# Designs tried in a protein design chat: miniprotein binders against Ribose-phosphate pyrophosphokinase 1 (prs1). Part 20

Target 1, 284 residues: Ribose-phosphate pyrophosphokinase 1 (prs1), of Archaeoglobus fulgidus (o29666)
Amino acid sequence: MVILVGGTNGLMALKVAKISGLPLCYSHVDRYPDGEKYFRFASNIDGEDVVIFNSMHPNPDEIIFETLLIAETAYSNGARSVTCVFPYFAYARSLDTVKGEALPIKTVVKVLKAAGVKKIITVDFHLQENVFGVEHVDLTGMEKLAEYCLEEFSDSFTVLAPDEKAAFWAEKFAAKANCDVVALRKIRIDAENVIIDDLRTGVEGDVVIVDDIVSTGGTVCQAARIAKRAGARRVFVACTHAILARDAMMRILESGIEDIVSTDTILSPVSHVSVADVIASALS
Short names: E, the ipSAE of ESMFold2; O, the ipSAE of OpenDDE; V2, 0.75 times the mean of E and O plus 0.25 times the DockQ between their complexes.

## First folded at step 15 (miniprotein)

Design w3 (from v6 with M72L M75L; at its last look DockQ between E and O 0.91; V2 from the best seeds 0.77)
Fold by ESMFold2, look of step 15:
Structure w3 (fold): chain B 284 residues (1-284), chain A 112 residues (1-112)
Amino acid sequence: as target 1 above (284 residues)
Amino acid sequence: SPEDKIEELLQLIEKLIDRIEKLAEKIKGDPRELLKEIYELAEAIWRLFDELLKLGNPDIAEEVLQLAEAILDLLEEIYRLARQGSPEKLRDKIKRLAELIQTLADKLEQLS
């Protein structure tokens, strides 16, 4: 088994290789003048089980195509199998569509399988189920995030899930932090707007809002306002995947949220919690 | 060619160092713009790492791995200091960050 260097969030691949002791293999990745991708293995991978690392951010379409190119090239060069580690997996927003709407996860899964990907490893996959039709191992950063929050944010807090679906990750976090979870319920105002219903009872002390992904920050800012109205002293945010689109960071800090932390599935100024050891264990 | 790619990356690093050093000019300005630039610099640094790793050179990969923790720690400190408005300590950390990024350029030049 060899770990390929050269994908997006290549630092994760390096960390995992160091922790696991698995050997690295190398590649030359470039772009032709017209923008087409160039790829070539720089290591002999004949007979090897190749592990591709690609976090699907910030350019998921380009990264997905790159993964397909690498997987097919690996088989053309004698690879025995291809495993993909996607620390962040894009296009997993929903399985529900309206008429005429694309279901991108279906397309992404189909092309990955067609390229010969045999096993997929993710961290806190948003859909919470195997949609891939191949072996899927979904790992969690929630225990590592909980440890960080206990050490760096507060030694005692209530965990707040911004909605029912976030409760899944919040429960994993809270089990490690040895505290209760309170889950909020979303109320849809119109096709493009959702609000979070108020808490019916108060909270005291520090609160950590937990979710798998923070994108524009609207949901966590609403949850923080609700927590503050209910009596929270300080409000923090922990998430696995910090996309932080547009001015999310400034919006979060201006909302009265004390601080935010994420894992390194997407690298950012707040990605202080590494999941490399969790991934390394899954490859051993 | 590999030599053309190395020169391209050296130019990218030079541009990035200029941006890091200009961060010092924003210390006494609008805190929102300072934090936004810190965020964008962090993203640019991580993209630089990925570009360096695409060379397929084991010595470069080792250097990236060795520097990553120190750079992450510095970015975290810079981010926190920017929120606190601590100009002198912030200037020192910015200078250190530029030094670490220069180390990547030095390593890349050594291999060319």
Scores: ipSAE 0.771, ipTM 0.894, lowest interface PAE 1.2, mean pLDDT 88
Fold by OpenDDE base, look of step 15:
Parts: structure tokens; sequence; C-alpha cells
Structure w3 (fold): chain B 284 residues (1-284), chain A 112 residues (1-112)
């Protein structure tokens, strides 16, 4: 087994290789002036199980194509198998569609399989199920996030899931932190209006809002306001994948959130937790 | 050519260093603008790491690995200090960040 350095999240690849002791293989990746991608293995990978690291941010379409290109090139150069590590996997927000609407995840998994990908590893995959038709290992950053929060944020807190879907991750987090979980419920009043059920019982002490993805920050900001109104002392946020735009951070700060932590699945100023050891263990 | 790519990356690093240095000018300004700049800078640095690793050079990869943690920590500190810290400490961290990024340039130049 060799770990390919190339694409996105090459730093993760390097960290994982160092931790696991797995050998590295390098690649040359570039673009022509017309925008076409160039890829070449810099090492012999004949007979090897090749592991590709590519977190699907910020350009998921490009990253997917790159992954396909690398996978097929690996096999054409004698690779025994290709495993893809997608710490963050895009296009996985929903399986629901309306008439005429695309379901990108179906296309993505189809082309990955067609390229010969044999195994997919993710971290806190949003859909929480194997949709790939190949071996899928979903790892979690929630335990490490919980450890960080206990050390750096508060020695005692209540975990708050900002919606019902987040409860899954919040429970994993809470299990490690040995604390209680409160889940907010989205109540649809009508076709246009969704309200979040207020915390009826109040909250005491510190609160950590837990979700897999924080994108615009809207959901966590709303949860934070609810927690504060319910009596929370300090409100923190922990998430696996921080897709936080600059404007999102400002909103988060204005909402009364004390601090945020995420993992290095997507690098950001708040990526204080590494999941490299978790991934390394899965490959070893 | 590989040489051309290295030159492009050197230029990119120079631009990043300039941006980092200019960030110091934002310390006494609008906190929102400062945070915005920090996030944009961080994104640019991550992209730089990716581009450096795409060279397929083990020596560069090792350098990136060695510096990445320090740079990440520094960006975190800069972020925190921008919110609550002293301007003096923030300036020192910004300066240190520029120095670390310059180290990458120095390494690239050795390969050219």
Amino acid sequence: as target 1 above (284 residues)
Amino acid sequence: SPEDKIEELLQLIEKLIDRIEKLAEKIKGDPRELLKEIYELAEAIWRLFDELLKLGNPDIAEEVLQLAEAILDLLEEIYRLARQGSPEKLRDKIKRLAELIQTLADKLEQLS
C-alpha cells in the first residue's frame, strides 16, 4: 500500500503516511494554459494498493474529475487497487429530489465505481450510509472534537444538536464527553416557514453545538441564540467540516458563540483537531 | 516546465508575504475586515500548500509538513488575537507568519 501525495489535502496524506509508516508515492499535477489537467505518477506503483487523498473542497467537480483521472491512471500503470480517502465528501446533503431535479450523488458514485475505485474512506459522511456500491468506511472526528472541547473549552457542558439530523453526530460526541444531548427540532409551520422549537427546559452552564458541517453558519447561529435565551453560560461550536466563509464567521461571532473548533478535513483557522491518526488507523 | 512552475510559486509566495505584511495595517481597523482578511489569507496559504505538494518533490513535501503545523497554529493564534488579543501580540504573530512563508520560498529557490 502506498499513499499518493497529490491533489487536495496532500498535507493529510503526509501526516497519515508519517503516522502509519506507509510509503509515499508522489505525483506531478499541473494545468495547461487552456485549463486542462496534467497528471503523472512520479513513482512506480505497479502491483501496489494506491491510496488517493482528496477532500472535496472547495471545487468538488474538479476534485472528482481529478480523482477519476488518477484512479484510471493508477490502474493503467499496474495498480492492484485504488482506495479513495475523501475526508470531506461533497454532494451528500440529501437523497431527496423533486421531479426534474438532479441527484448528483448518484452520478458521483457511478463514475467513481466506473473508474475502478474499490474502497472509499470518509470522515463523518453526511448521508450516514453506504451509497457507493463499494466498500465504504466512514470514520468520525467527533470523539477527537469532544476531547478537544473538554480540554480547551469547558470541563462540563451540554451538547446541543442544532437540528434533528445533527443528533447522530451529537450523540457520538456526547458519548465521548460523557454528557447529555439536547436536540433542537425544526417545526415546519407552512411551506415557507420553519421554526425551531425553543428549549423548554432551559439549559445551565456551557453548551457545545455539534454538527458535521458548518457552511453558512446560519443553523449554528440560530441554535446559539436559542441556547443563550435558554440560559446558556457560554456557547461553543464543534464540527467536522468547516466550510466557513468569511461572512459566516462574522455571523457566528455576532451570535454570541465563544469559540469554534473543526477538524483538518477542511483546513481553516479553526481546524485545531487532526483526524490523521484516525485515518492512519483505518489504513493500517 | 518545472522551472516555470517554481517561478510561478515564488511569485505567489511573494504576493502572500505582501498580503501578510499588509494585514498588520488592518489591526487597528474594522474587526470584521481584519477577520475577513485572515480567512482569505488562510485559504491562500492552504492553496499554496496544495500547489507545492503537486510538484511531486519529496524535499518540498517534507518542508511543507514541517512548517504546516506551525503555520496552522500561528493562523489560529492570529485569529484568536484578532478577536480578543493585544495589537502588539498580533503584530508579532503576523510577522512570524511572514517569516515561515518566506522559509518556503527559500526552499524553492534552492531547488531552482
Scores: ipSAE 0.683, ipTM 0.861, lowest interface PAE 0.8, mean pLDDT 91
ESMFold2 (binder alone), look of step 15: mean pLDDT 84; pTM 0.839

Design w4 (from v6 with M75F; at its last look DockQ between E and O 0.84; V2 from the best seeds 0.76)
Fold by ESMFold2, look of step 15:
Structure w4 (fold): chain B 284 residues (1-284), chain A 112 residues (1-112)
Amino acid sequence: as target 1 above (284 residues)
Amino acid sequence: SPEDKIEELLQLIEKLIDRIEKLAEKIKGDPRELLKEIYELAEAIWRLFDELLKLGNPDIAEEVLQLAEAIMDLFEEIYRLARQGSPEKLRDKIKRLAELIQTLADKLEQLS
């Protein structure tokens, strides 16, 4: 088994290789002047089980195509198998569609299988179930995030899930932190507007809002306002995947959120919690 | 060609160093603008790491691995100092960041 270092979040691939002791293989990845991708293995991978790392951010379509190109090239060069680690897996927003809507996860899974991907490893996969039709291992960063929050944010807090789906991750986090979980409910007003229902009772002390993804920050800011109205002293945010689109960081800081932390599935100024050891254990 | 890619990366690094140095001159400005620029610089440096690793060169990969922890730690400190409004400490950390990024340029130039 060899780890390819030439994908996105290549630092994660390097850290995982160092922790696991698995060997690296190298590649040259570039673009032609017209924008077409160039890829070549720089290592002999004949007979090897190749592991591709490609976090699907910030350009998921480009990264997905790159993954297909690498996987096909690996088999053309004699690879025995291809495993893909997607620390962040895009296109997993929902399985519910209305008439005429695309279901992109179905497309992505089909093309990954067609390229010969044997096994998929994710971290805190948003859909919370195996949709792939191949071996899927979903890992969690929630215990590592909980350890960080206990050490760096507060030694005592309530965990707040901004909706019932987030409760899944919030409960994993809270089990490690040995604390209570309160889940808010989202009330969908229309396709672009969601409000979070108020807390039924007060909350005391510090609060950590937990979710898998923070993108524009609107949901966590709304949850923070609700928590503060309910009596929270300080409000923090922990998430696995910090997309932090556009002005999200400023919006979060201006909302009275004390601080935010994420894992390194997407590198950012707040990605203080590494999941490299969790991934390394899954490969060994 | 590989030589063209190395030159592109050297130009990218030069632009990043200029931007880091310019950030130091913005410390007394609008805190909102400062934090936004710190975030954008971090994103640019993480993308630089990916581009450097795409060269397929083991020596560059080793250099990225050796420097990444120090650079990430500096960004954590810079981010917190910018929020606290600690201008002198912030200037020192920004200068150290530029030094570490210059080290990447120096190593890449040895290959060209």
Scores: ipSAE 0.744, ipTM 0.881, lowest interface PAE 1.3, mean pLDDT 88
Fold by OpenDDE base, look of step 15:
Structure w4 (fold): chain B 284 residues (1-284), chain A 112 residues (1-112)
Amino acid sequence: as target 1 above (284 residues)
Amino acid sequence: SPEDKIEELLQLIEKLIDRIEKLAEKIKGDPRELLKEIYELAEAIWRLFDELLKLGNPDIAEEVLQLAEAIMDLFEEIYRLARQGSPEKLRDKIKRLAELIQTLADKLEQLS
């Protein structure tokens, strides 16, 4: 087994290789002025199980194509198998579609399989199920996040899931932190209007809002406001994948959130928790 | 050519250093106003790391790995200081960031 250094998330690849002791395989990756991708393995991979690291941020379409290109090239050069590690896996927001609407995850899965990918590893995959039709291992950063929060944020807190879907993540987090979980309910009034049910009961002490993804920050900011109104002393946020759109940080600050932590699935200024050891363990 | 790519990356690093230095100079008022710029700068540096690793050079990769941890820690501090509104300490940390990025340039130049 060799870990490919190429594409996005190269730092993760390096960290995982160092921790696991697995050998590195380097590559030359470039882009021509016209936008075409160039890729070449820098070493012989004949007979090897190749592991590709590519977090699907910030350009998921490009990263997917690059992954396909690398996978096919690996097999053309004698690779025994290709495993893809996508710490962050995009296009996994929902399986639900309306008439005429695309389901991108179906297409993504299809082309990955067609390229010969045999195994997929993710971290806190949003859909919470295997949709790939190949071996899928979903790892979690929630335990590591919980440890960090206990050490750096507060020694005692209530975990708040900003919506019902987030409860899954919040529970994993809370189990490690040995604390209670409160889940907010999203009430859809109509197709356009979602109301979050207020906490009927007051909350005492510190609160950690837990979710798998923070993108615009809107959801966590709303949850924070609710928590504050309910009596929370301090409000923190923990998430696996911090996409943090350009104005998200300011929004988070304005909402009264004390601090936020994420993992290195997507590198950000708040990526204080590494999941490299978790991934390394899964590959070893 | 690999040489051309290295030159391109050196130019990119130079631009980043300039950006960092300019950011340091902007620290006069409420540093919270600079959070957006700090975030964008971090993203640019991470993109630089990716590009450096795409060279397929083990020596560069090792350097990136060593520096990445330091830079990540530094950004954590920068981010916290910016949020807390501590301009003086923030400036020092941003200057340190420029120094670390310069180290990458030095390493690249040795390989050219």
Scores: ipSAE 0.717, ipTM 0.880, lowest interface PAE 0.7, mean pLDDT 91
ESMFold2 (binder alone), look of step 15: mean pLDDT 83; pTM 0.821

Design w5 (from v6 with A82L; at its last look DockQ between E and O 0.87; V2 from the best seeds 0.00; counts 0 for: pae E 2.5 > 1.5)
Fold by OpenDDE base, look of step 15:
Structure w5 (fold): chain B 284 residues (1-284), chain A 112 residues (1-112)
Amino acid sequence: as target 1 above (284 residues)
Amino acid sequence: SPEDKIEELLQLIEKLIDRIEKLAEKIKGDPRELLKEIYELAEAIWRLFDELLKLGNPDIAEEVLQLAEAIMDLMEEIYRLLRQGSPEKLRDKIKRLAELIQTLADKLEQLS
């Protein structure tokens, strides 16, 4: 097994290789002036199980194509198998569609299979199920996040899931932290208006809002406001994938959130937790 | 050519350093704007790491790995200091960031 250094997640590849002791395979990746992708393996991979690291941020379409190109090239050069590590996997927000609407995840899965990908590894995959039709291992950053929060944020807190879907990850987090979980429920009033049910039970002490992805910050900000109104002393946020735009951070700060932590699945100023050891354990 | 790519990256680093230095001058400005600029800068730095690793050079990769942690920690500190409203400490950290990024340039120049 060799770990390919390339794509958008090369730093993760390096970290995992260092931890696991697995050999590195370097590549040359570039673009021509016309925008076409160039890729070349820098070493012999004949007979090897190749592991590609490529978190699907910030340009998921490009990253997907790059992954396809690398996978096919690997097999053309004698690779025995290709495993893809997508710490963050895009296009996995929903399986629901309306008439005429695309379901990108279906297309993504189809082309990955067509390229010969044999195994997919993700970290806190949003859909919480195997949709790939190949071997899928979903790892979690929640335990590592919980450890961080206990050390850096508060020694005692209540975990708050900002919605029902987030409860899945919040429970993993809370199990490690040995604390209680409170899940907010979204109540749809009409097609345009969603209200979050108030915390009827009140909350005392510190609160950690836990979710897999924080993008715009809207969901966590709303949860934070609810927590504060319910009596929370300090409110923190922990998430696996921080897709935080600049505007998101401003919103978070204005919402009264004390601090936020994420993993290195997507590098950000708040990525204080590494999941490299978790991934390394899955590969070795 | 690989040489051309290295030159492009050196130019990119120079631009980043300039941005960092300019940011240091804006510390007394609107915190919201500063936060925006810090995030944009962070993104640019992460992209730089990716591009450096895409060269397929083990020596460069090792340097990136060594510096990445320090830079990431520094970015975190910058972010926290910005939130706390400590402009003097923030200025020092921003200067340190420029120094770390310059180290990458120095390494690239040695390999060219």
Scores: ipSAE 0.692, ipTM 0.868, lowest interface PAE 0.8, mean pLDDT 91
Fold by ESMFold2, look of step 15:
Structure w5 (fold): chain B 284 residues (1-284), chain A 112 residues (1-112)
Amino acid sequence: as target 1 above (284 residues)
Amino acid sequence: SPEDKIEELLQLIEKLIDRIEKLAEKIKGDPRELLKEIYELAEAIWRLFDELLKLGNPDIAEEVLQLAEAIMDLMEEIYRLLRQGSPEKLRDKIKRLAELIQTLADKLEQLS
């Protein structure tokens, strides 16, 4: 039997439980006066396979620690296994480091394994590979995003990947939307700075820029400028994880981007596309 | 204590409703400020939902689930209306948001 545990970002666990019919385990979560976390299961989980839901935003360190507390507590109370669903998994920006630089994904994986996590489920995981050393299922929101864009943005568009890495997700999106994909090339200025090169040819009609993550909006704004210079009529953005650092929404809309949509892996004013059914299917 | 937690949540809801009402007063203001405030408001609402779910109460959890869908729909409408520049319609939707948040306060009051 499978028990879902809600905590930070517990709305996803509620949605998945409703869709799947899986039982939801309730918890008591609080803080001591000094800010330390308190956690207690409110349900009997002895002998159960426990599923923990936590999207690692906006406070990834706090959420990771909470996940460790829940996993350890689950085993202390007789759980047979712990699976973690991380709809957004933080610290997955790169496996490449310079001298002296931390590789945080290695640390996060190590502590999750030490807490006994047996299986990890993600949605559009940025590294696109199993870095966990345990069973990993990576799901995608791209088909749901494509459906939304066809219904709400435009019935005909070109998909634009802002760089070669984004082409992976853009191709999944475009397969559902039955349209062409164009990928932009990035030009490295130095170790910390990249610009996106111009398109080699013109583009006509509407364009949807597709990526897994939009954080500050700089990349999508650059891609939108390039698309418009190349002849695009309207430019939209679709992404799985809309981090949208404080001023990103304003920058995006002022850049001439017509609209933006994301999934509910991170809740925001634009997270109109739910992936709860995709996750529910993976648990059944 | 459970009673202390409910009182804290009621205070959070009161502050959140006050922020929503102040946002409705600013609808003719700087679009940059309005967009920033709507984003911060959305984050505050989602954090409130997380705190409500931490009560471990099934009735509250069901109310949160139902209201989350309604609030997502409203936030989309508010976001769209910000771009259209329709102050009257925007104000109405922002006030509706406060009404939905008040429903959570009413449910919490029934517990205490």
Scores: ipSAE 0.547, ipTM 0.789, lowest interface PAE 2.5, mean pLDDT 84
ESMFold2 (binder alone), look of step 15: mean pLDDT 76; pTM 0.702

Design w6 (from v6 with L35F E43M M75L; at its last look DockQ between E and O 0.85; V2 from the best seeds 0.72)
Fold by OpenDDE base, look of step 15:
Structure w6 (fold): chain B 284 residues (1-284), chain A 112 residues (1-112)
Amino acid sequence: as target 1 above (284 residues)
Amino acid sequence: SPEDKIEELLQLIEKLIDRIEKLAEKIKGDPRELFKEIYELAMAIWRLFDELLKLGNPDIAEEVLQLAEAIMDLLEEIYRLARQGSPEKLRDKIKRLAELIQTLADKLEQLS
């Protein structure tokens, strides 16, 4: 097994290789002036199980194509198998569609299979199920996040899931932290208006809001306001994938959130937790 | 050519350093603008790391690995300090960030 350094997640690849002791293989990745991608393996991979690292942010379409290109090139150069590590996997927000609407995840899965990908590894995959039709291992950053929060934020806190879907992640986090979980419920009043049920049960002490993805920060900010109104002393946020826009961080800070932490599945200013050891353990 | 790519990256680093240095001018300005700039710089640095690793050079890769943690920590500190309103400390961290990025340029120049 060899770990490919390339793509958008090369730093993760390096960290994992260092931890696991697995050998590295390097590649040359570039673009022609017309925008076409160039890729070449810099080492012999004949007979090897090749592992590709490529978080699908910020350009998922490009990253997917790159992954396809690398996978097929690997096989053309004698690779025995290709495993893809997508710490963050895009296009996985929903399986629901309306008439005429695309379901990108189906297309993504189809082309990955067509390229010969044999195994997919993710970290806190949003859909929480195997949709790939190949071997899928979903790892979690929640335990590592919990450890960080206990060390850096507060020695005692209540975990708050900002919505019902987040409860899954919050439970994993809370299990490690040995604390209670409170889940907010979204009540849809109409097609446009969603009300979050108020915490009828007062919250005492510190609160950690837990979710797999924080994008705009709207959800966590709303949860933070609710927590504060319910009596929370300090409010923190922990998430696996921080897809924060520039305004998201400001919004989070203005909402009364004390601090936020994420993993290195997506590199951000708040990526203080590495999941490299978790991934390394899954590969070795 | 590889040489051309290295030159492009050197130019990119130079631009980043310039942006980092100019960040100090925003410390006493609009907080929203400050945070915006910090975020954009962070993202640019991450992209730089990706591009450097795409060279397929083990020596460069090692340098990136060594510096990445320090840079990430520094960016976090910059965010915290920006929030706390500590301009002097923030300026020091900004300078340090520029220095770390310059180290990458120095390494690249050794390859050219």
Scores: ipSAE 0.654, ipTM 0.856, lowest interface PAE 0.8, mean pLDDT 91
Fold by ESMFold2, look of step 15:
Structure w6 (fold): chain B 284 residues (1-284), chain A 112 residues (1-112)
Amino acid sequence: as target 1 above (284 residues)
Amino acid sequence: SPEDKIEELLQLIEKLIDRIEKLAEKIKGDPRELFKEIYELAMAIWRLFDELLKLGNPDIAEEVLQLAEAIMDLLEEIYRLARQGSPEKLRDKIKRLAELIQTLADKLEQLS
């Protein structure tokens, strides 16, 4: 088994190889003047099980195509199998569509299978189920995030899930931190009335808002305002995947959030919690 | 060719260092613009790492791995200092970041 260096978030591949002791293989990756991708293995991978690392951000379409190109090239050069590690897997927003909408996760899965990908490893995959039709291992960064928050943010806090779906990840985080979870749920009495049940009587002390993804920051900023109005002392955010689209960091700064941390599935100024050891264990 | 790619990366590094140094000019300006620039610089640095790793050179890969922790720590400090409004400390960290990025250029020049 060899780990390919040369994809997006190649630093993750390097860290995982160092921790696991698995050998590296290298690639030359470039672009033709017209913008087409160039790829060539720079190592002999004949007979090898090749592991491709590609985090699907910030250019998911380009990264997906690159993954297909690499997988096909690996088999053409004698690879026995291809495993893909997608620390962040894009296009996993929902399985529900309205008439006329694309369901892009279906397309992405279809082309990955067609390229011969045998196994997929993800970290905190948003859909929480195997949609791939091949072996899938979903890992979690929540325990590592909880450890960081206990060390760097506060030694005592309440975990706040900003909605019911976030409760899944918040529960994993809270189990490691040995603290309670509160999940915000909107109760729509009618279209203009919303009641947030779980913080109505107040909260004391520090709060960590936990979710798998923070994109534009709107959801966590709203949750932070609710927590502050309920009496929270300090509000922090922990997430696995900090997309931080557009002005998310400005929005977070303006909302009264004390700090935010993410894992290194997407590199950013706040990606201080590494999941490389979690991934390395899954490859052993 | 590999030599053409190294020259391209050296030019990219020069542009990145210029952007890092120009961040200092924004310290006393609009806080929203300052934070947007910090975010974009961090993303550009990580893209530089990905581009360096695309050379397929083990020595460059080892240098990237060795520098990444220090650069991550500096970006965190720059992020926090920008929030605190500490201009002189922020300038010092921006200078140090540019110096670490220059180290990558020096390593590339040794290989060419």
Scores: ipSAE 0.710, ipTM 0.855, lowest interface PAE 1.2, mean pLDDT 87
ESMFold2 (binder alone), look of step 15: mean pLDDT 84; pTM 0.842

